# VH-VL binders against q86iv5, part 5

Target 1, 237 residues: q86iv5
Amino acid sequence: LDSCSICVDFVGNSLNDLLNIILNSGVIGTCGDLCSAVPGGQIVDTVCDLLCDYVGVDEFIKLISDVDPDPIYICEKISVCKTNDNAAASLDLVQINPQNGTVGGTFTLSIAYTVTNTIATGQLAFNIIDPTGNAFGDAVLLVQQSPEQYTQQFQFQATPSEQESFPNGLYTVQALVCEGSCGSPHPNTYTLANGTTTFTISGADSSSMSGAGSFSGSSQSTQTGAASGSGSGFALF

## First folded at step 1 (VH-VL)

Design g01 (framework fv_regdanvimab)
Fold by ESMFold2-Fast, scan of step 1:
Structure g01 (fold): chain C 237 residues (1-237), chain A 119 residues (1-119), chain B 110 residues (1-110)
Amino acid sequence: as target 1 above (237 residues)
Amino acid sequence: QITLKESGPTLVKPTQTLTLTCSFSGFSLSTSGVGVGWIRQPPGKALEWLALIYWNDDKYHTTSLKTRLTISKDTSKNQVVLTMTNMDPVDTATYYCAHRRYSYGFDYWGQGTTVTVSS
Amino acid sequence: ELVLTQPPSVSAAPGQKVTISCSGSSSNIGYNYVSWYQQLPGTAPKLLIYDNNKRPSGIPDRFSGSKSGTSATLGITGLQTGDEADYYCGTWDSSLSAYVFGGGTELTVL
């Protein structure tokens, strides 16, 4: 893992804790004061201290207190993640198998894309929009991704959960390749490529309150430096 | 209709601090993706990029001069200010400010202001 | 130090065509879009080409750009005496997090 991936992971996992500490503390004079209050143990404290010390406590608090927090943008402002205003990519494939399935079935989302100008720090992201307009998705972090062809596959089971009930009907898949966080209004954020596909679910099942659904994915890229963060997701854009 | 104009001292002594102001019209530095950069050109030499500020106060500086350069904006006044410390005769140049919108490069330039550094 | 290399000068007769090269590395031209600028004597630079090969409004189609690998080229056809100027390439350098210009090429129309 590189320092950019470490930063994005730390900020993504600790942002709410940092915001609560900032809101509820009267005086925060040092990075040590802020970071020692962050839960997660010594490793988290060390990463927090290193990032905060790099920019200073006042600037760090300002970045964390942004009204639309974005881990990639924060880590770019700290200067541990790079930007490229000229990044470029294309989406070559957005495919879901099976195209027609049933509730409880397993679906595989296959995405192929080509980077034509280096993505410094960005995302491959997708949203799946159900027939009622409810959306869920996931993203993987792209770091220093050089010009090359890449593939990414995700699997999910259409099992009703707190996030998604999987009603019968037409589902839309939207996929984006971005420099920066997809959908972010922050500078140095660009949608480089987008693609869509659809699939259908039939054979209704009773809704149940179950644990959150999850995605699993793997990259077949030969490129070193790409980072992945697959799991359970909310709509990303 | 985008216009930019540089202003500041034309003569600076060695070791002094240079402050240049870019005044512009026809765009706002509150518009997403928009930035203003500073570029200089010593007499008979190539263009050298110095610094860039974006609408959200994001700042970039050329590596060789980063410790000497400060760039700031006043969106309400339509101004961007460049400060360069510890001036030296080698810093004698025409200084330009220019509008940037990422993939367009620097698409509109001020007329330039000449700064001479001498004792 | 210049990170983008251009020939210091080029020349051709009126009505002819000329090409100006710009050579860099993977961190600048290889990864990023190239712009070209024209600087007439005693004036500020003017953007001629952006995104490797696109022209801003008002730039005649005599000016064209291209990019291959770590090199870019500006082409000028139907040369006119008014084209005498210095021409600069420019691009973002990802390793420097900085915009960089080439050393400039002086075009003489004989």
Scores: ipSAE 0.000, ipTM 0.412, lowest interface PAE 17.2, mean pLDDT 84

Design g02 (framework fv_regdanvimab)
Fold by ESMFold2-Fast, scan of step 1:
Structure g02 (fold): chain C 237 residues (1-237), chain A 118 residues (1-118), chain B 110 residues (1-110)
Amino acid sequence: as target 1 above (237 residues)
Amino acid sequence: QITLKESGPTLVKPTQTLTLTCSFSGFSLSTYGVGVGWIRQPPGKALEWLALIYWNDNKYHTTSLKTRLTISKDTSKNQVVLTMTNMDPVDTATYYCARGYRYAFDIWGQGTTVTVSS
Amino acid sequence: ELVLTQPPSVSAAPGQKVTISCSGSSSNIGSNYVSWYQQLPGTAPKLLIYDNNKRPSGIPDRFSGSKSGTSATLGITGLQTGDEADYYCGTWDSSLSAVVFGGGTELTVL
């Protein structure tokens, strides 16, 4: 659809492949040399060639080889994603339903935010911190978000796994709206708004659920507005 | 100029193992994105891809013959070797090696005809 | 079971135009670059088209390629007797991690 989202998806998915190719090469002379080595077929080859050719192979390699690679920053440096140092937003709601739940129960995280100055390329991100300090979360990409009210919902089931055990106790949720990648040290990155909420998980946990925990998100703007990207699901082991 | 040439036996008995060598010049299998593949063609029939090896030693084989095929390279000698076990009369064909780039084969050897008979 | 389908034969007179089709699926033509090969009798195949529509050096512009969805087409204009050959399409199949070729099309020039 849009070149920014395509770039961020490509870099996010292919970064390890690109780094392995670069690390194992003495010299890479062309974008074709680099991109033909990336697995994934014609779509991946085409996107890679287009992005690399836009900035040139030497600069592309430098961007990929950064000590803290960041897909949004890379795509901004390639000039397919826009930046806005004056972006502004507020967090209107960070809420978990239910506020008190049980292991194996379903939780819905609702986030409402208002953009007051256009977000060019950014994230809506959240972290959930369990009673022991282990964290999990997700982020959705925001592209050219106009000044308007937006809502985003995420849903997950508190299914124990090796990655997250869902112990009884107090959980902290932190939500962030950012220009650029939340937490990135790169230029043109700003935390625009942050908010926190809490919820609790208590008993019955009489049956350990089999398998990995997972959660899903959905992007829902006001009827007249649109949020770019969609919530991501990921498995917890 | 770039050239590839196949070498190996022209006559093989059923159940024997076939070993073919592709010797090439004018390019290196150290070059990113470059590979060498093997393709065969039985008399009067279509092209059938067998195997491909890339500069990074990634190897691919046609699913129907996977258990019978091995492909290896010696980058310093500019050679790629194909081995095919348990030969059968239906394996009678002209065998080609060719340079692979971006899933296309741009330069082909002349081919070597292998006949499988008792 | 995965196959690229080509017409078995096509024919036209010298100076005319022909097209040769190649039909596949989303895992091959739909996702990956298509190449075309010319095989003159008794010779090795020769690459005519790569990356759907590009010509190698030395291939005349009478030869052209295109791709739409899960199908590809080779076009030949200004037919010459020397174009009489078998033509094959080829691509990568992502589900098989394998190169696949079409069954070939025999071009007869009158």
Scores: ipSAE 0.005, ipTM 0.413, lowest interface PAE 16.2, mean pLDDT 83

Design g03 (framework fv_regdanvimab)
Fold by ESMFold2-Fast, scan of step 1:
Structure g03 (fold): chain C 237 residues (1-237), chain A 120 residues (1-120), chain B 110 residues (1-110)
Amino acid sequence: as target 1 above (237 residues)
Amino acid sequence: QITLKESGPTLVKPTQTLTLTCSFSGFSLSTSGMGVGWIRQPPGKALEWLALIYWDDSKYHTTSLKTRLTISKDTSKNQVVLTMTNMDPVDTATYYCARHFYSGRAMDVWGQGTTVTVSS
Amino acid sequence: ELVLTQPPSVSAAPGQKVTISCSGSSSNIGNNYVSWYQQLPGTAPKLLIYENNKRPSGIPDRFSGSKSGTSATLGITGLQTGDEADYYCGTWDYSLSAGVFGGGTELTVL
């Protein structure tokens, strides 16, 4: 992992903790004071201290407390992640298999895209919109991704949960390739490509109606770029 | 050795625009964490913070003068420029530029200052 | 108007100790590092203390800083006549999105 990915992962996992510390502590005079309060042990403390020390505690707190903070934007503002206003990409494939499945079944989302101008720091993201309009999704971080063809796969099981019940009907998949965080209003954020597909769920299996749905992602790329992801059952944009 | 030096007109008429240049050596605004700020001091009065620009082109201005102040940089020339519109005799002061290093949270090296008198 | 309050003057004899206070609020000193600057008559300010209590290279250990809550203190021991100067505290203010200085303290050594 590069410094950009480490920064985005740290901020992404710790943003709510940092906001709560800032809100509830009242007095934070040093990076050490802020970072020692973040859950995660010595490794998290070390990363937090390095990032905070780079910009100073006052600017770090200001960035974290900004309106609509997002990890990519924060890491770009502290110059740990790069930006490219001329990034460019195309979406070549958005496919879900099976196209017709059942509750409790496993679905694989395959996305193929081509980068035509380097993506400095961005996302490959998707939302799946259920028949009732409830959405869930995930994203993969793209760091210094060179011009080349890439494939990303996501797999999930349509197991009902509090977040997503997986009703029978038509589902819409929207995929985006972005410089910056997809959907963010922050500077240096651009939607480079988007695509959609659909699938259906029909029939119920009462034996598979326990547990929660979750995502796991994998990235297929050459050694000319970097990608990392996060798992979630919630909508990203 | 790090040095900063202010330059610009020493006399300005009321309503005119003041343009000051800070020329520096021994560091670069291409270096992460570096900034250059402007401070002024009217004769016999306290230091007043005016503006700051960072390596990433982030800009900050004191609220009371924000509509009158513009700060910009030319990283390749090692220069930072401050402009202040609609000058008034009350703006008579010594104007300083100084290096700001974020990890130090301070203005660690200051220019010698340039005196600007506003009169008709 | 000033958002950081310093005493307008302090005085002490050579060899003695003096402290200069700087009082602010949670939006400035309470949540940010404090720096101290020395301004000798007719000269540009010079950084004495940064990050509450650190000294730049070349600053003697007679100068020290501390911070507690929304207040900061500059301490000077072993006073010398060459220490006669104006002293300013400085910090960032989140609510203003700007740097701020105190009103300055004139130190007289007689």
Scores: ipSAE 0.006, ipTM 0.421, lowest interface PAE 15.3, mean pLDDT 84

Design g04 (framework fv_regdanvimab)
Fold by ESMFold2-Fast, scan of step 1:
Structure g04 (fold): chain C 237 residues (1-237), chain A 121 residues (1-121), chain B 110 residues (1-110)
Amino acid sequence: as target 1 above (237 residues)
Amino acid sequence: QITLKESGPTLVKPTQTLTLTCSFSGFSLSTRGVGVGWIRQPPGKALEWLALIYWDDDKYHTTSLKTRLTISKDTSKNQVVLTMTNMDPVDTATYYCARVGRYFSYAMDYWGQGTTVTVSS
Amino acid sequence: ELVLTQPPSVSAAPGQKVTISCSGSSSNIGNNYVSWYQQLPGTAPKLLIYYNNKRPSGIPDRFSGSKSGTSATLGITGLQTGDEADYYCGTWDSSLSVGVFGGGTELTVL
């Protein structure tokens, strides 16, 4: 259970719960005390206990309460995720289809990239910036990704939500390949490649102020051990 | 709920020893990572950190007053005691005790109301 | 001796925003988390920010913290008359194994 992806998934999903427990609890004396309060059931508690016990409750809480919370960095500090300061990649394609769509329509983002020196623990991430400057995005965790060409596909529906109203206009897509968490100031973090594209939405419901967008992703890889995980939500970098 | 309260003399003569007691409730100093510290504030001046004791009896004192300060605890009574020898009029201040957590990175999350100590003849 | 450097005073009008800086060295702010404390006239200090940028329960989101290198900053937006107070930064000094406070900043709301 000292798998990098398990750690990153746990921290990513439980960070706010852990911070709320630390903030609102008067006393946390053991890893068991902290981890038993984390929602998610027995498996989540077991992962929490293992990671916390590795460094001790004081150090674990210190790592969780970092200035700029970063699951990859935390898992690197626990020593379950590896780093590579010499990682390298290029971004070969950023394409969105359709390039001209409507509110409520489905959009597919296709990204092709080449790893030229192993990515130990990193991300393929994107932000979509709406005509008003509001941004949303998603990321895929990259673990021990060998030198090869990779493709990743993301889909979303332009359904108005609390996070994104999908107004008519020009949208910008920014994509990054990173060692570490994209945009993180933490050590062993590097932007390896970036790319951009645009698309337009017309016929959008200009009155909608509510409803949330969602993402679904798919990946293709020639390596053994394909890219793992996918995230969703607010801008990542 | 967590509360701390300072007690001790309000008037001390020069050269005497000051003894202050911090009595607390809502937490225990037997809990790993928890400590109680002392801070003072002369009238119209800044906060000055004095001393800290942790659950494991580990003790720290400000460098300028190290030879004059002792800090001790009675875990069963929920009390921490600060003594300061050879009091001088410049030691006139409001003295606070506060809870300190290692998992709070030495932050002082609950404070007593303070007790004013005047040093004069 | 060891005191973190803060401006002695800051002022702004109601509804405005202010920032209060706190500067130290690699042995204190550079290596440790920063806390901020609010002291209303005649009262004990109250913890406002811990872990550089986290708020205790009950502290409004108008208060924020940040740290870069050997300096930290407290931000206060939407200033209210009730924010008039002395503000102190605090941290740990790893080389001396002692707590350390800033010199304090008096906030006046015009």
Scores: ipSAE 0.000, ipTM 0.414, lowest interface PAE 15.2, mean pLDDT 84

Design g05 (framework fv_regdanvimab)
Fold by ESMFold2-Fast, scan of step 1:
Structure g05 (fold): chain C 237 residues (1-237), chain A 122 residues (1-122), chain B 110 residues (1-110)
Amino acid sequence: as target 1 above (237 residues)
Amino acid sequence: QITLKESGPTLVKPTQTLTLTCSFSGFSLSTSGVGVGWIRQPPGKALEWLALIYWNDYKYHTTSLKTRLTISKDTSKNQVVLTMTNMDPVDTATYYCAHSYRGKYYYYMDVWGQGTTVTVSS
Amino acid sequence: ELVLTQPPSVSAAPGQKVTISCSGSSSNIGKNYVSWYQQLPGTAPKLLIYDNNKRPSGIPDRFSGSKSGTSATLGITGLQTGDEADYYCGTWDSSLTAGVFGGGTELTVL
């Protein structure tokens, strides 16, 4: 992992801990004061220390405490992730299979896109909107992605949970390619391309499926650090 | 190119207020990561950290003297002022100001002034 | 009151090696980095080591620093008469939100 991916992963996983420490602590004089309080052990402490030391504790606290915390924006302001205001891309394919499925079934989302001007730090993101308007989704981080064609697949099982009940009806899929975090109001964020598709769920799968309901993905890239598939969600927008 | 010089009275009576000025050149207190600290040393004794003002106006004071100490900056004049109330003979010391960099997990003093000796007696 | 503990004195012959210890607690050396200062008689202190083990430009490699747990060590090799001075460790104390210095160590070159 490059320093940008490490930063985005750390901030995404530790943001609430950092906010609670900042809120509940008096004066935080050093990066050591802040980072030693973050749960996660030596590796997390080391990453926190590296990032905080790069900008200093006051700027780090300011970035973490900003309204609408955004891991990509924070890591761009720390200067471990790059920006490109002239990034450009197109969405060539947004397809879900099967287009007519059942509760408990497995769905595959296939996305093809072309980068035409380098994406410095961005996302390939999607939202799935159920018939009641409830939404869920995921994203993969794109780092220094060069001009060429890319493909990405995501899989999920339509297993009812407290987050998503999977009612029968029409579902809408929206996919976005962005420089920066998709939907973020922060500077250096741009929606480069978007596309939509739909699918339906009707009836119940005759097989029992316990413990299903996670996203998984795969990516294609010919450049080192150009894309990463994580399954960790920065995607809802 | 960084230089600092302490100035103020060399003799102070008990119960009076001491005001010391640190005049500096070669850096700006509007620069991110920079601060100015004050340290004192009684004759023949150890260094004692007193206070620090950071570029973003964070102010820190040693807890034992916090109610007596005030630190302020005037960025346009390139000065930092330390004020210490209710002086006592035990406060007799050489007072230093120093340029402070933010290092990893702390502040360190890389360039020190020559020091000014303050004697408290009646 | 939290304090950093140094030996009051240390001595060695010219050309020898000496080490000076600095002992603290989890609120200072345990979570923060250490600096070292040399004070020649009648002069202001001079920075020798910062960030536990880094030397400023102009400080010879005879001076080295290290840290383990809640303690730090200054090492001086190839001891010279010009090294006779008081040596202080310094760090940040997170419980006090303040800088702290050790009590100082007088180095005598015999």
Scores: ipSAE 0.006, ipTM 0.475, lowest interface PAE 11.7, mean pLDDT 85

Design g06 (framework fv_regdanvimab)
Fold by ESMFold2-Fast, scan of step 1:
Structure g06 (fold): chain C 237 residues (1-237), chain A 122 residues (1-122), chain B 110 residues (1-110)
Amino acid sequence: as target 1 above (237 residues)
Amino acid sequence: QITLKESGPTLVKPTQTLTLTCSFSGFSLSTSGVSVGWIRQPPGKALEWLALIYWDDDKYHTTSLKTRLTISKDTSKNQVVLTMTNMDPVDTATYYCARLPYYKGSGYFDYWGQGTTVTVSS
Amino acid sequence: ELVLTQPPSVSAAPGQKVTISCSGSSSNIGNYYVSWYQQLPGTAPKLLIYDNNKRPSGIPDRFSGSKSGTSATLGITGLQTGDEADYYCGAWDSSLSAWVFGGGTELTVL
């Protein structure tokens, strides 16, 4: 429970709702006016009110309405997330097992990185690019990660869905460690490290299930400021 | 700087138990994903992996020797201990400890100790 | 018997290029990452290549790795007398639940 993670989670889940309210509402005079219109119930309203009241409704609307807004940047601008222009890291491992699998099979992505100067607010992000060029991925929020080695694993099943069909062929994995949101043009954003690997999918197994492929992951560290899950709104591209 | 160093007896009699200690610095076995393994090499022969132990105390042993091998760690002392029972002259080898920085399917041995030579003779 | 097979020896003249093969199966090289180790006479092995084709800091780009199917290859260009060593490939094997090493290849530069 930290205010930075709460802010990033709220903005990530509510950004489109906030943009729609701002664009379609005739009068927004208070944080209460804005936040009462956000779907999600009392908890979402309370978080919205606290964040908006911190900077005032005019500044909050300005941040939300900015060109190419992202949750980390917004939360840094309202001062609940920290920045470090001198953050530094290396990407030590990007591996996917098995390297040759089948449609419907389970794949494990292992990423290891070393932080050498504290990451204040950043991401570990990855994209998986299928043989047709369609991409899917995820990102994990990094908050106040101290210098040490970190390891993250992500697991997914290659189950065909409307979002990703899992065609046979060569898949490319791209991974980034960033201060700020990976790929963002906003101030205090830096790509600290990058890495790539590949794997192949061939054929279908005898079992099948309907639905989209999904990610599950774990983070393990002995230090405070661990990675946080971000299954929604934090794709790299 | 990451370093590992093996210690233990250099001469063992047949049927005795061998105990080797790997002492290391520059990393901790409290770090997620990290493991330390043991590899041996008989004179003029190939490398043979023996065992490894992960940060979470998960253990793996080569199947041919698993009944003879135990591996343990003392995280606070930065030590990993290998014991091998019922020593035989064919177990004469240089014994190495080495670090795997990541999960077994995803890792590699990035730092090695100097090795300790163990001779088994009567 | 060995699970990963390497040629016992390879040789070439200084400045030449050599390749060392490492052949396995789907339970090891086919599905897991390959690393390569250099063992100079009288010394411990040293990591030379990891993740099939990546070099640790300090390893010159004369050394390269590649993997195709169930086989891996170590390439060495611009051979130097200091490259005389035994070279080992290694990978995890899921059928054995064990790390496996190749039989080693002795490189002679003459």
Scores: ipSAE 0.124, ipTM 0.630, lowest interface PAE 5.4, mean pLDDT 86

Design g07 (framework fv_regdanvimab)
Fold by ESMFold2-Fast, scan of step 1:
Structure g07 (fold): chain C 237 residues (1-237), chain A 123 residues (1-123), chain B 110 residues (1-110)
Amino acid sequence: as target 1 above (237 residues)
Amino acid sequence: QITLKESGPTLVKPTQTLTLTCSFSGFSLSTSGVGVGWIRQPPGKALEWLALIYWNDEKYHTTSLKTRLTISKDTSKNQVVLTMTNMDPVDTATYYCARGPRYSSSLYYFDYWGQGTTVTVSS
Amino acid sequence: ELVLTQPPSVSAAPGQKVTISCSGSSSNIGNNYVSWYQQLPGTAPKLLIYDNYKRPSGIPDRFSGSKSGTSATLGITGLQTGDEADYYCGTWDTSLSAGVFGGGTELTVL
């Protein structure tokens, strides 16, 4: 992974741990003092030390303690992720298959987009809004995406869970391509392209009704530049 | 519930500086992702977006008025202040404050609005 | 100047349907979410639609939003006399680094 991806992953996974350490510790004088307290083992501690050393412990603590920390913004502020105020993209396809499915069935979301000016650090994100207004979605990190056509697929099974019950009715899919974190008000954040589509769920797939009650979408790319993503039970924007 | 209310002078002379205060309750600008903006509407005309400030002190201003506008907040008092310099009769309008977009939401909407305060610019 | 264009007026009878258009460019509607506001005479605007099609709590399903390319539309079905108001679209313009509103549409229910 490049240093930007490593930073975003570290901050995303360790932000709450860092905040707890900062809140519960007295004076933290060194990056080593802060980072040795972060759980996750030697590799996590090493990444923490490297990122903290880029800006120094005082500035690192300030960035982590920001009232609206997001991993992309933090990593841009410590200068391991790049920004591009002139990034540009178009959204060519937002397609869900099947467009008419059943509870317990598998759905595939296909997104195609074209980058026309390099995306330095951004996201391809989606939200799916159920008939009651409950939303779920996911995002994949885009780092140094050159001008080119890209495709990404996401799959999920409409298995009822605590996060999403999958009621019968009309579902709306929103997709965004962004420089920065989609929906963030932070500097160097821009919505570059957006698109929508819909699908319906009616009835139940009797063969799938014994399925697990968890929602964890999986991202599967069959195209060049493949990346893995994860499903979330919560709206991203 | 969430409420916002504008206050300030109702009459301003040409060339003077206008200062308007938005006082709000039911939310705080210490909460991540929250902002407060200003919009104006001249009599019988369209809404005009003016400025927006977020919890983290990030500020945005309309391009045509940027040199004349200042927006600031006092988080402890639940207030946002707009100043506009060099007032002109064309600046006569009802001025609204409104709660801006939240984090993970669009920068492009206001969900709660004050009642508006009418400012007349006349000599 | 207006960067978002709306028709100045629209009218229909009670119980009918109307649509209000909002036309922009790639720097605003084309790349950003659209919101819609209702302004009853003598009152502050009220949010009707955000993120192109979402309704806040308390907004009836008679109000709907949609977006295609650089244009957005507000749909109102089952028109009621109480729907007489000015309607505004709004979005962000990346080239201006500012929010923008349309010129407004006066809805008359006759």
Scores: ipSAE 0.000, ipTM 0.413, lowest interface PAE 17.2, mean pLDDT 83

